# VHH binders against Probable flap endonuclease 1 homolog: the designs that were tried, part 15

Target 1, 350 residues: Probable flap endonuclease 1 homolog, of Danio rerio (Zebrafish) (Brachydanio rerio) (b0uxl7)
Amino acid sequence: MGITKLAHLIHFDAPASMRSKEIGDYSGKIIALDTSIVVNQFRSALPGHLKLSPLAGLFYRTLAFLEHDIKPVFVLDGKPPHQKRAVLEKRAQSTGWSSSQSPNTGSAFNQECLRLLHLMGVPCIKAPGEAEALCAHLAKIGTVNAVASEDMDTLAFGGTVLLRQLNAKRDSEITEYSLPKLLEALQLKYEEFVDLCILLGCDYCDKIGGLGPSRALKLIKEHHTIEGVMEHVNRKTHPIPLNWQYKDARKLFFETPKIDDPVLAWSEPDEEGLVQFLCKEKPLKEERVRGRMKKFREMLLKRRKQREVNMQMGQTRQSRLEDFFPATRKRRAESAAVKESSGRKQFKIK
Below, E stands for the ipSAE of ESMFold2; O stands for the ipSAE of OpenDDE; V2 stands for 0.75 times the mean of E and O plus 0.25 times the DockQ between their complexes.

## First folded at step 5 (VHH; framework vhh_4orz_3)

Design m1 (from g2 with T97R V102E; at its last look DockQ between E and O 0.64; V2 from the best seeds 0.00; counts 0 for: pae E 2.2 > 2)
Fold by ESMFold2, look of step 5:
Structure m1 (fold): chain B 350 residues (1-350), chain A 118 residues (1-118)
Amino acid sequence: as target 1 above (350 residues)
Amino acid sequence: EVQLVESGGGLVQAGGSLRLFCAASGFTFSSYDMAWLRQAPGKRREWVALIYSGGDTDYADSVKDRFTISRDNAKNTVSLQMNSLKPEDTAIYFCARYEFEEGDYDYWGQGTQVTVSS
């Protein structure tokens, strides 16, 4: 799933478009995250009762981001596009499947993610379609500074900055990809790059058989479009899929999500609401959650004090995540409003 | 540079005992949870035991009451005392550093072979 061969191509043919980064490099940045990618990273588990649930993982990772002065925006998938459903149905017909075991309960889990992130004071937005497309769009229009996802198709959707391996591990190394630098290094227009991604393989149509990354790149640079490439390949060596839906896939990557630019706000986590949800309704240990929240508050205090010292010594002012948190006296009013909402509902204090 | 080095593996008869050691370096050992995992030929790697930074322990059902995990923060070591060994305990045993808040292991040792003969 995704365009896995793209990372290999970038490594060898456009290394100037990628940088190794540390989580501290993103202090003050607004980062859109595909929630399903984050959650799926927690589905590996130790045997037995030691598993970290996806909701618990989302909770801890979000706190780590906030501690590093990152302003996260989580994006949930909406209805999958028909291009992806058609590919899955075609593959099911080819394999003899007559029924799908795909869960239809993703909406219920999405509501749990929304509730969690609301209690944490972090924006969560449901995309009209693929979350990756909305994340890429938000970066393109400047609403967010970067997209954090393991899925390389973010670049094909036009995401200007993609971060891979953004997580809470203490020794994590982040890989940053720049779409503008990538297009410049490859000397491709965005539209040519999208066709290249389709040739490499994507989730929205089949691909030409037997094409490796180097040959696909060469052919796009010579012929500019999939149509041009098809006219110049040996069809015995590189069989072309029957009724190949590459035009539908191309249109999907070009489509602008139909959604208004969101109003984003970050507020203080509601610790009592989090304990109710994660510990009383779910199996997390209360002492662990409360201890983690205490650590979080102490780290925010340390950051505030460091900024006061830096101002006194003429240091450049750092971004201030805590400016998005209302005073503690107002957390009860936010909690009452949260219980009645089905979407993102956050309050700003003037 | 984070390093985990296992030792103490070998051949033992069923019903016997063996003690594994893991020497850790390159990080603040007392701040991390540590685990033992094992992998039999042709099988997936499976969790055996976990010791939290605070000293609490957890065990897989198959080894509970037979194995004991312990740590020495002064020497940066994790140990696994293995008693009443069975042939199904035959595996390569790995020491790993656990990142609880990511639910995942971020560093592994090379492994040490344990073979239990019947």
Scores: ipSAE 0.470, ipTM 0.760, lowest interface PAE 2.2, mean pLDDT 83
Fold by OpenDDE, look of step 5:
Structure m1 (fold): chain B 350 residues (1-350), chain A 118 residues (1-118)
Amino acid sequence: as target 1 above (350 residues)
Amino acid sequence: EVQLVESGGGLVQAGGSLRLFCAASGFTFSSYDMAWLRQAPGKRREWVALIYSGGDTDYADSVKDRFTISRDNAKNTVSLQMNSLKPEDTAIYFCARYEFEEGDYDYWGQGTQVTVSS
């Protein structure tokens, strides 16, 4: 979990920042996803023979998004920051996943994910560091409409819109978080919010002992910075960690991922390529892959027909299928820098 | 609304037999894999049996050759015939829908108690 108890804090102290949504509300929307988070959702405690491979899970989940006219952008992790090493080690210990998976295995898996997503005709971007940070950045600059993640640290990274529980299930309620509304509701600046997140607990450093969410919020409102909070906390009741790396954590949250302007393009999946990869190279049944692709095509056709009917009925709201798989239009993520041209009309007083 | 309702649980002597039923509603039953799971006191929930939408079956090693899972698509029911019951089989048994694409169980019944006395 990225930020400890942040969801709880928001629920109680900033409910106006949250909205209940349905998957249909995101038709035509571009959504960034941390690939590792998506893949990890399929690591269920099912018997081995019932376990969906992470790649298969990614395959099915991606098709589900596309069927809902969602335009997914997958982001892959780069090199993890050294500050996260302790958390990763702890997680590895708790999951019995021997940290001994060679740094090479993670890279190999990422390459497999990249290959899969390429075959699926979905854009995939490799982050220089944390994928979540890049997802958040893409949302912040308007390249994507939202980030789908279960990690609340997306907000700490400055993601403007966070979607939780975005899954392929029609009946699942999606919770949408708005960072601007959250900041307004909490009456915090973004910098103060980041410090609050660090106080609550993040993956990058320790936290002040015994400091609950309500008190953390109050202290940040009063003192505006962790430094200010540290000056006013009772160190006996709220011990400050030795060599507390909160400044490094803060820096990570504020750091802008350096990437080239991503070319986001969606295309039709390569079924034969998918069969080759998932069924010949991986142990997925060909019948399942082809069956699912057939279903996918049928769903797209159905949607197309429905759009045609709606257009005939004057209901213009649904994007054309051609818009879903646009040919290579270099959609330059024009950062809508609204240049407020403050045209100072000099009223010449005649 | 998807509903799963288990029945058929009870007290049985060791070596005895019991048949559990699960009535499903609110979805196209024939299109889904169905499973039985169980949870013994103080233990984690464990998988017992699966029947695929195509009719194939799979079993946990602990129940193999003793338990039989079946389905009736016309009645929207899945059954678990339990033979040669052992005290170790004492648990709450749950019917669940298995969503293959999600790699998880997405709906559960409330469970039915099975108690095997020595």
Scores: ipSAE 0.124, ipTM 0.548, lowest interface PAE 1.9, mean pLDDT 85
ESMFold2 (binder alone), look of step 5: mean pLDDT 88; pTM 0.882

Design m2 (from g2 with S53W T97R; at its last look DockQ between E and O 0.32; V2 from the best seeds 0.00; counts 0 for: pae E 6.3 > 2)
Fold by ESMFold2, look of step 5:
Formats: C-alpha cells, sequence, structure tokens
Structure m2 (fold): chain B 350 residues (1-350), chain A 118 residues (1-118)
C-alpha cells in the first residue's frame, strides 16, 4: 500500500502541482515503470477463465508504449526492506492471513519478465530493494524523465515527476505530479515533505493516530520535523505509537539505491524469440502475436516517415530561439518593469 | 472515432427470444475481440459473452447454452441471440470492444434495454 491521504492532500493544498495529460504528451520521453504495478492490472481484467497472463499483458502494454514513442524502463522489485515486511506481517496477523500468501513477484516471475523485455528490446532492471525507490532515483538524477506508478510514495523517494494511470486504456486520465511544484506550493523542503508523508501514513512504520492531512501539514510547517511535531501534539487526541520506528522509515526514503547508473538502450523486438516464448512455451496464439507485431512495425514505419517530413519542414518548436527562452523573457520583462519604475521615481525625487 | 451502437432490445415474455445487434465503426473490426455485458437496476455491470477476433466464443455460466454470440466481419457487427429468456435477464445490454493492450474494455455502446416479463 502507499502513503495514505497524500493524493488527498495534494488535491486540496497543492493542486497546481497536478496536471491532466494524454499519452501522446510523452512522445520521446524515457519513463521508468514499476513492473509489478503494470502487471497487476491484468490479473483482474476479466473473470478467471478469461484473464490474460500477466506476461501477455506486459507484452501488449509495452508495444503500446513503444507505438506512442515512449522509451520505457521497467524496474522489478528486489528484496523488500524489513521495515515494510514487519508492517505487512503485523497487518496480516490482524486480518488472519499469513505471509505465505505473498505477492506474485517471486524470482521465477521476475526472470520471465526479464526474458520478455529482453526479447522486446526494452531495458528491465532489478532494483536492490523497492522498485519505486529506484524509479524515483532514476528520475531524480535525470536518467529518466518520469516515473509511471500508482504508488504515491514515489514522490517521498524523491521522484521528480510521477505519472498515474499511464496506460493505453481509452478512458484513463493520466495525472502528472511534479515534486518541485509540490514542494513550492506547500512551502516545504524535501526533508520536511518526507516527514509529512510519514505522518500521513506509509508502509514502513505506524502513524500518529487521528491526524488528518490538513493538520499534519500545518504541524510540519510549524515544527519542521516529526520530533518537533511530537513535542507539540496533544497526545490524548493524537496518540503516538509505542517505540515508533519513524527514523527507520525516514532513512529508507532518503537512502540512495545501491546501483550504478544504468546504460539504457532500446532495440527492435525479436519476433521469433517472442513467438517461441509466448506461443510455444506459453499459451498465446501465434497468429495473434505475429499480427500484433506486424501492426507495430507498420506504426513505427509511419512514425519514422512522419518525422522525416516534419524535420525537413522545421516543425520542431524546440529548435527555435523563442522556445528556449520563454521563462527568461518573462523574468526580464518583470525585472525591467521594476527597474523602470524605480528609475522614474528616483529621478523625480531629485 | 470508434462507435458501437446497440439495437434489438425490447420487452419479451419469459421463455421468449431476442436478438441484439451491435454496429461497429471507426476501427479495423476484424482485429478485435468483442463482448456483451449487462447491468440490471441496482447491480454492477457483469460480463455476458465474448467473441474473439478468430471467432472462438466464451460465456458466463448464467447464460451458457441459452445465449449465442456471433460476429459478421463483412458488416462490422456483433450479435447476441438470447433464447429461453428469464426475468433475471432484464438489464441494459452493452456492446464493448476488448483491448488486450489494456486488459480491459476500451469502448462501449450506449446500451439497449431488455425487459423480460413473467
Amino acid sequence: as target 1 above (350 residues)
Amino acid sequence: EVQLVESGGGLVQAGGSLRLFCAASGFTFSSYDMAWLRQAPGKRREWVALIYWGGDTDYADSVKDRFTISRDNAKNTVSLQMNSLKPEDTAIYFCARYEFEVGDYDYWGQGTQVTVSS
């Protein structure tokens, strides 16, 4: 589960940090995706006898991204941190379900995802820990342009741009979150925002009881840290968890993933390898896979031809001088107005 | 623009039959799986039948052996033959296009009302 109430807080207190987008807005962009989030969407698409395998769903989703000129980077979870495992076990004991019913993200499934995405010519990286943390880190250091995930804790890990509902579903409305704009709107430093996220509730520790998003934000803005908040909150109305592990949660959000910056390359899918894997070893119909691959190649050819035409006509706005300087023109105009007004008054005084 | 338009709904007595039609336009119809779903008042929308692009079919248990889904790729239509109708079949019936890339339905018709009287 992610950080509870964060989407609610952003909606009310920082709406300017959110934008509605369409998948075509991400043409040419490199997007890191938490693979488990993507494949889980296919486990409930139809009644059980009609469900696509998660691998078949990943195959089709990846082609859709590539057809929209998105350069996807899929990230697989590694070993979950013990802070999260402890919270999940505590919740499982309260519900009566055991950890033996763990998610379908085991090493065998990860190897199948790796093989599929290798055959598709798309980077797939196994994170040392949480996939969300690595995705966020890649965005933070500029290796990718955005993170596609449904998990709001991407922002707490420092992910600079989060995309929710990035899929090929027709009625899906993509929401783009900007961490820099969020921090500006809330008037918070990143470190204060992380403590706010912990107060709102996360998967790595318990939370202060009865504390809603608006009050949590006000307390962080006034006291800056969880320690400061604890000194000033009414313990009767907002009980503090015994032996609260908020420092371990904070450390986890600040930790830089232990991985070298990956070299990312996209290549043409290996259709024969895909047919062998998906149709000979798995139950997908060969004619369907080959037909879909033909559609994909035709769409890529059309895109390449259209780009050749556009480039020859100089229709790229980013190469124009004005496209590089729109913010500079606004700042200079505002500064010139202030200097002009000040200079006029200065001369009149004399 | 993708369009799906249902027709053939109406009032029928229990034990009777109806045939629903869905006219599709704006896409390569023969490349897509198509489905019928239904929604009774106060209930969630439920799947009824699916026809794959290759012609294979699948049915919900509640309608198996009574309903038949079919397609005509030359006319871009999906139909649902409904026999031995029961009052519990009363619902708005929707035609939908199934998209494997999403793992869900990506286009819907407006629906057509089927009412089965005792």
Scores: ipSAE 0.028, ipTM 0.438, lowest interface PAE 6.3, mean pLDDT 80
Fold by OpenDDE, look of step 5:
Structure m2 (fold): chain B 350 residues (1-350), chain A 118 residues (1-118)
Amino acid sequence: as target 1 above (350 residues)
Amino acid sequence: EVQLVESGGGLVQAGGSLRLFCAASGFTFSSYDMAWLRQAPGKRREWVALIYWGGDTDYADSVKDRFTISRDNAKNTVSLQMNSLKPEDTAIYFCARYEFEVGDYDYWGQGTQVTVSS
């Protein structure tokens, strides 16, 4: 669930940080997605025999993004931090999914996701740890334009732009969150915001009992740190957890994922490969896969034609098909060479 | 606007047959999978049958070999032939469009009542 009641807090205390958007607003944008979040959305959705396999869901969702000229970057979870173990266990208990899914099953599924995404021609990056952390990082450094997630942790990890409800539903209203605007609206530094998130409740540690969002915000504004807050809270009414691991949680939020510079490239999906994988190796009907691919191609063609028409009408936005799959050239971070103009004013002492 | 309109429901004796129809409009019918679902009084809605855009079909075990789903793309219709009807088949039957991108039924008809008397 990410950060408890953060969305609520933002809605009431920082509405200026939120914008309503449409999927069309993100045409041409690079969006990072936590693969686990995307897949999990399909696990819960369909009753009975029509339950799309998580992989099928991922397949369809990805095509939907591409059809909207969104450039998705999928991120896979690496090794979960030990701080999240308790939350994972609780989730496993609540979902009736026996914790017996061996850590090996998660890895196998991730490999399947990787294979699928490869066949779909979309980039997939494995995070060293939490996928959300890497997504947020990619947004922070400008490698991606936004993170699409239902998890508010993205903001806590420093993601500059969070998109909620970015789904395949054409009529779905997307809520865009801006971290810079949020910090401004709340009058908090990022470090203070992270501490606020921890106070609200995160997946990595316990929280102070009875401390609501409004109170938490007030305390952080006044005392600036969790340590400061702990010195001023009434411990009888707001008990502090024993062995509270808030420092470890804080460290996780501040930690920068170590990855090599990702080469983000998009290519045409391999339909035959997809049929082999999803239909022969998995139980998806071939007709579904081929039908969806046909629709996908038709949509692309339609867009191409529309662009041609627009170009002829003098609207030069040349989005070439190549623009649909632009090899992301390494945006060389123009290191602003601050030319230290060391103007050695040679004071000629006449 | 997407519309689905069911017809063909009614009262039938056990062992009898009915044919339900669903007229679709407002979208490219031939490109979508269509389904029949039903809801009996006091029960949850249950899936009955699905026909893919290509014509393949799936059925719930409870109706397998008794019900046949078909489609006419020229007429934008999906039908459900129900044979050997049982009192347990009594329900409101709904036509629905299945959207794979959403992984759910995105449009529904109003439903048609089927009552099977013992």
Scores: ipSAE 0.037, ipTM 0.522, lowest interface PAE 3.1, mean pLDDT 85
ESMFold2 (binder alone), look of step 5: mean pLDDT 88; pTM 0.883

Design m3 (from g2 with F100Y Y105W; at its last look DockQ between E and O 0.36; V2 from the best seeds 0.00; counts 0 for: pae O 4.0 > 2)
Fold by OpenDDE, look of step 5:
Structure m3 (fold): chain B 350 residues (1-350), chain A 118 residues (1-118)
Amino acid sequence: as target 1 above (350 residues)
Amino acid sequence: EVQLVESGGGLVQAGGSLRLFCAASGFTFSSYDMAWLRQAPGKRREWVALIYSGGDTDYADSVKDRFTISRDNAKNTVSLQMNSLKPEDTAIYFCATYEYEVGDWDYWGQGTQVTVSS
């Protein structure tokens, strides 16, 4: 899933683009998440027939982020591109999931996720297409600070910062990827990088047979485009797929998701609403939900007290709990008006 | 410290029965969902059975109607009664909790070997 062996390539050829981080490093940060990826992590652990597990997981994971003062933004998948249909079908076959439960934008499950996230007081955005593409876009334009995903496609979609292994575990090492640093380290333009990702293998098209990561990188550096690579590859050793849809894949990576400016707002979770939904409509025990919410409140209170103490000690770490649930300030995108001060110094020729 | 200690594994003939036990410590056992997982040689770890903190149970299709998971909250134990064992049930069995924040299973024991001979 995602870009085949890209993580490996980065590890060996662009290690400077990677940083080890802790969850605490992202306190106060806005992080975009593909809801399907988050949910699928829970589905992989429990059988698909356990309907409660993905929603429960989403509930607990979200609270964990909030407890770390992370501001999550969940993104839901829209209509999948037709290029991904083959991959989705293969995945459905391999997981034994009937194709009927394809995460369609209108799936009952997506609505449940949306309802849950709403009750939790966290923003949720529906993507027009691939959620990952929108996550990446939000990071690119600075609406979010990073994308948390295990899918390396985030980088191919132009996400500036990718966080892997952002788990609620305190001791989990997070790997942060920087796209700008990656491009610099690889000495590639973004367009060349996308072509590299396609050569490595993506979910949207086939790949050239036998072309490994090192060779793919070398070829892109030399020829700059897939078209250039195709002109120089030995077709006997590296067969080019018939009707190779690499151009369509490329277009998908370059496509900007069309969304209205999202209003990102965080609010206090609705515990009674959560109990109604998770415990009355779903088979989660009320004591579990209420217990977890109690713990959540206690942790927030503890953080508040600690901040108060730190403020009294002159450590101005400014993030008030009130700032955790900021009222919807319209972050006006400060359009950097580059005032071209064209100071035409009229040299008076005396 | 959270500890899970599995026991009760052994060699059994096909059609036979075994009962596995897991002793839990270091956490509020009654509040956690408990599971049995298994890993056969060269295969991925798979979920076998789950018992919720409320007592409800769920089973993998491969073991349904043959295996029974139960718990004793007073003793902090979870058990797996395995009947009508098949060679395909040969695996190391692990007791696990589900970590909802992580979205994965947590196990602390070494597991117990179950071998079913044809």
Scores: ipSAE 0.024, ipTM 0.415, lowest interface PAE 4.0, mean pLDDT 83
Fold by ESMFold2, look of step 5:
Structure m3 (fold): chain B 350 residues (1-350), chain A 118 residues (1-118)
Amino acid sequence: as target 1 above (350 residues)
Amino acid sequence: EVQLVESGGGLVQAGGSLRLFCAASGFTFSSYDMAWLRQAPGKRREWVALIYSGGDTDYADSVKDRFTISRDNAKNTVSLQMNSLKPEDTAIYFCATYEYEVGDWDYWGQGTQVTVSS
């Protein structure tokens, strides 16, 4: 789903907010990822004993990111908001369309992802609600440099940088979106942009009928709020949904996730732990995992040697300038935190 | 630029043999698992044979014991020896890599036509 037609609107009305990038452009960057989107991208065309599970796909994808010197942060969904489930159920009843079923949404699967990413030395955190909202928040406060997601929701949640098509494909066609440049190009405040996204169509409420991207943008620029737009549209050509829950949708986009700012650290993968988990407890072939880990270590060694050569030849000046402006990480002592409502870091865990 | 170029296809009588070749360039060939896929008219593309970077092989049941996949890391080539050919083996044959990090097959180029007649 996501926000309907937002990519189209940006392409034609705010192209200056978009850039084409390559995966190498993100060397040294901290990138938050919605885990469910990543794992749902995996398919298997191999024979039965070699079929690649979504968990195995996550293992390989994560190694590819680490080989490119990306510092990934995986975010798991918490409890979905009831507004999203209600809208999807209403749409399924009204249109006769069924939502796709994902076998990778259970609590047990999330625990397997946590174990895998821990063994790989990569941070994984559970959002209190939508993973996309937490990813956007982490970018907004500078804890991560960007959010990698296929859904445009990141921008509506206030995420400052969105990357689409960040994957391991050899000829990756990454599109980078900048929310500040988008707001400047559209000449909108963030609050007006959120109302525009709701008019374009989102997963949290119905929308006004018959509004295309150009007209929705024009109406928000003229009237500033959904309330103002409703006062000025022809109700016959643009019917207003009964009991329209646009205020609840707006609240979800504005809401700051109630969670302590995480402490992020990356460490070397635990090869023996990975073999135990993926090969002894799961059906991956040990030779494959060990061979892939050997390739990974050799690539990291080549990268370290190249940095040593560049330093000796004076080529580190450019890399040091890039390192001088790293993403800001916020650290907070858990005992000193004062928050409204509970976060997971505020309680003991079983 | 990554390239996979298939060759060796043609018309052959049922019961005959063909050998397909795939020339690879633009990547570290010895580190990749390589495969042959095929697509018959009006049918879905299907996996035929796989050779791992370490030399192990796997085959679809329909071609087991008739087809042999091999690789030459010095020449960056993959071969498919096809024996005891049947009309149902008629298809375009593609050389591919499996992209574990993406979770899908890649197809590189036009493939090579194999036609088996009576």
Scores: ipSAE 0.203, ipTM 0.579, lowest interface PAE 3.8, mean pLDDT 81
ESMFold2 (binder alone), look of step 5: mean pLDDT 83; pTM 0.834

Design m4 (from g2 with S53W T97R F100Y V102E Y105W; at its last look DockQ between E and O 0.62; V2 from the best seeds 0.00; counts 0 for: pae E 4.5 > 2)
Fold by ESMFold2, look of step 5:
Structure m4 (fold): chain B 350 residues (1-350), chain A 118 residues (1-118)
Amino acid sequence: as target 1 above (350 residues)
Amino acid sequence: EVQLVESGGGLVQAGGSLRLFCAASGFTFSSYDMAWLRQAPGKRREWVALIYWGGDTDYADSVKDRFTISRDNAKNTVSLQMNSLKPEDTAIYFCARYEYEEGDWDYWGQGTQVTVSS
């Protein structure tokens, strides 16, 4: 799942860049999701249910997001980069295990996800390469407010806000990472941060041996680039990989995905189409799907009625309370992390 | 409230037979896939047999051809016929309901002990 040492580094060296959140904090937000991460949460050990459970899970999870007033944008992986396949194969050979693909992956399953999400009236975009790269790009240009993924390389791709463990479960705690706060806490430029991520280990090239997170951070702060680090490490204790493809990895993280800015729209699910797909072609019980759709419509009605009540109370309370109480700290912290940091970087160049 | 109540466990000699029953209440039984799971001392719970709402079945390799799961939608019961029992079948057996929204089992009974002696 990407740059695993990065989460460790952030926890110890930049904890101010991460916060615990609840799903209600994202009401009204547009969130890009790597579809494979959502689907993988529903894998089962039972052979029969492995074939259906991930697709059914995507259906139910999407309804839950919509009930929480989240506007999801699902992103599917395109062709994996050649560099990633080579690195994973080399790691498999060196450990002696056989490489095998997880169940319910591949082009046929992607087509089923596309069909499902189309029937649900939710945008689904096939990335030209890694889904995380497109998700990060959409956040960077402001098309979405955050990226939901378990993959830390979203931050290396320039994703401004990463959410881990967004799964709509009542007991789940969401961890929010802010790239602008991370760069500020580490005192790194984005380009230096990308080189740090490569030193920590990524899926696109080998890494220098024997470097822990603290040492890698120190070296990047001192020497600014991988090239500078290579000139200043003891190669006996920190062996440099042969034909090290760090420049190709760097290029992948900097590359803007080649797609037009998407036009995103959410529409009501097509219940009859969903029943045809999930119940007639797949073995979900129609009564269960229709019952869940009824619950969904009732929850949306409750949300609309609650907003009408809150608007009446808000108009009354705003005229009487706004002079007494400032906005909550939670609202200001979220706005400052996303809008102010990004806008300041674009306006000032030395 | 959803309830699953297992019965029919006990002590049996190796090579013998036993039939377990699960009485279900508090939900539309005929709409759910049902299973038997078991937990031996010091081991994790493992699934044993599954019966889909439409009547199709699946079995763990370790019990295939020895155990038979069935359901009676009129009586809201699922049963497990266990033949040719072995000492390694000794466990607490649980009746469980599968929930696609969770991608997992969402309700179990209290279980019934099956002990197979040599």
Scores: ipSAE 0.318, ipTM 0.672, lowest interface PAE 3.1, mean pLDDT 81
Fold by OpenDDE, look of step 7:
Structure m4 (fold): chain B 350 residues (1-350), chain A 118 residues (1-118)
Amino acid sequence: as target 1 above (350 residues)
Amino acid sequence: EVQLVESGGGLVQAGGSLRLFCAASGFTFSSYDMAWLRQAPGKRREWVALIYWGGDTDYADSVKDRFTISRDNAKNTVSLQMNSLKPEDTAIYFCARYEYEEGDWDYWGQGTQVTVSS
């Protein structure tokens, strides 16, 4: 899923764009999440026909985010672009999940997700198209601080900050990607970067055969566009797909979701509503839901107390805004005083 | 500490029957969905049967109508009655707990070997 080998390319060619982080680093941050990605993490272990509802997973994961003082914003998929149909079909075949949920009626499941998230007091936004694109957009415009996704498409969509491996586990290492730093490190414009992503392989079109990450990067740096690349590639060694829909893919990445600025609000979870939904309508044991809610409340109280203590101790770790905006320390160009040792060796012309 | 201990495996002829047992401890057993998984040599672990905390059951197509999963909450046990065993049922069988927070089987035992001879 996403951009093929982009993570690899970034690791080797733009490591400065990546940072290792902990979940605690995102305390107080607003993070956009593609709901489908989150839910799919809970679907992977079991056949989809089982009553083990991924909604339960979503419930627990959401509480975990909130316990870490993360402000999640969930985004639901709208109508997928037709360009992604082939990929979706392939995925459906591999997972046994019939993608046949009619695009028009928000899948009964999406409605359940909306209901759950509402009961949890967490904002949920329905995207007009792909959730990832909207997440990326929200980050780009600064409505959210980051996008949590395993899909590297977030960067191609212009998401400024991508968090991978945000699974709300204490010991999980989060990899943070910065699109601005990435572009700087690669010395690419955003448009060139998108074309690079398409060359690497995306969900929306085929790719040039045999073109590895290093070569793709080199070609984009030299020729700046896919069109330029196509003029200079050896078609025998790097076959260009027939009817290559790279322009449509490009357009998708550049398209901005047309949504009004959402009003994001978080509230306390409705425990009784959650019990009604998850336990009476869904097959979760009430004891587990209530037990987890109790733990959640205890954690919030503990956090509050700790904050109070820290405030009293004057240890307001002002998370230095500087850590988010590393001041570009102007490398003082040490003027290497080239000592002109004018050693005039007098060539005595004998 | 969460513990799951499987027993009841053995050698059986094709068409024969076995009953596997799992003893659970260290958690509120009655609140968890439990399953049997199996892993054949050189194959991936696969889900076989599931019993929900409420007593409902699901089965993999490969074992449907042959296997029966049951639980005794008073004894903290899960059982798998296996009838009409086939050579393809040869595997290590694991009792596993499903954890919604993890979205996966979070605990299983050492397993019990089931061998079905032709």
Scores: ipSAE 0.589, ipTM 0.843, lowest interface PAE 0.9, mean pLDDT 87
ESMFold2 (binder alone), look of step 5: mean pLDDT 85; pTM 0.850
OpenDDE, look of step 5: ipSAE 0.550; ipTM 0.824
ESMFold2, look of step 7: ipSAE 0.184; ipTM 0.592
ESMFold2 (binder alone), look of step 7: mean pLDDT 85; pTM 0.851

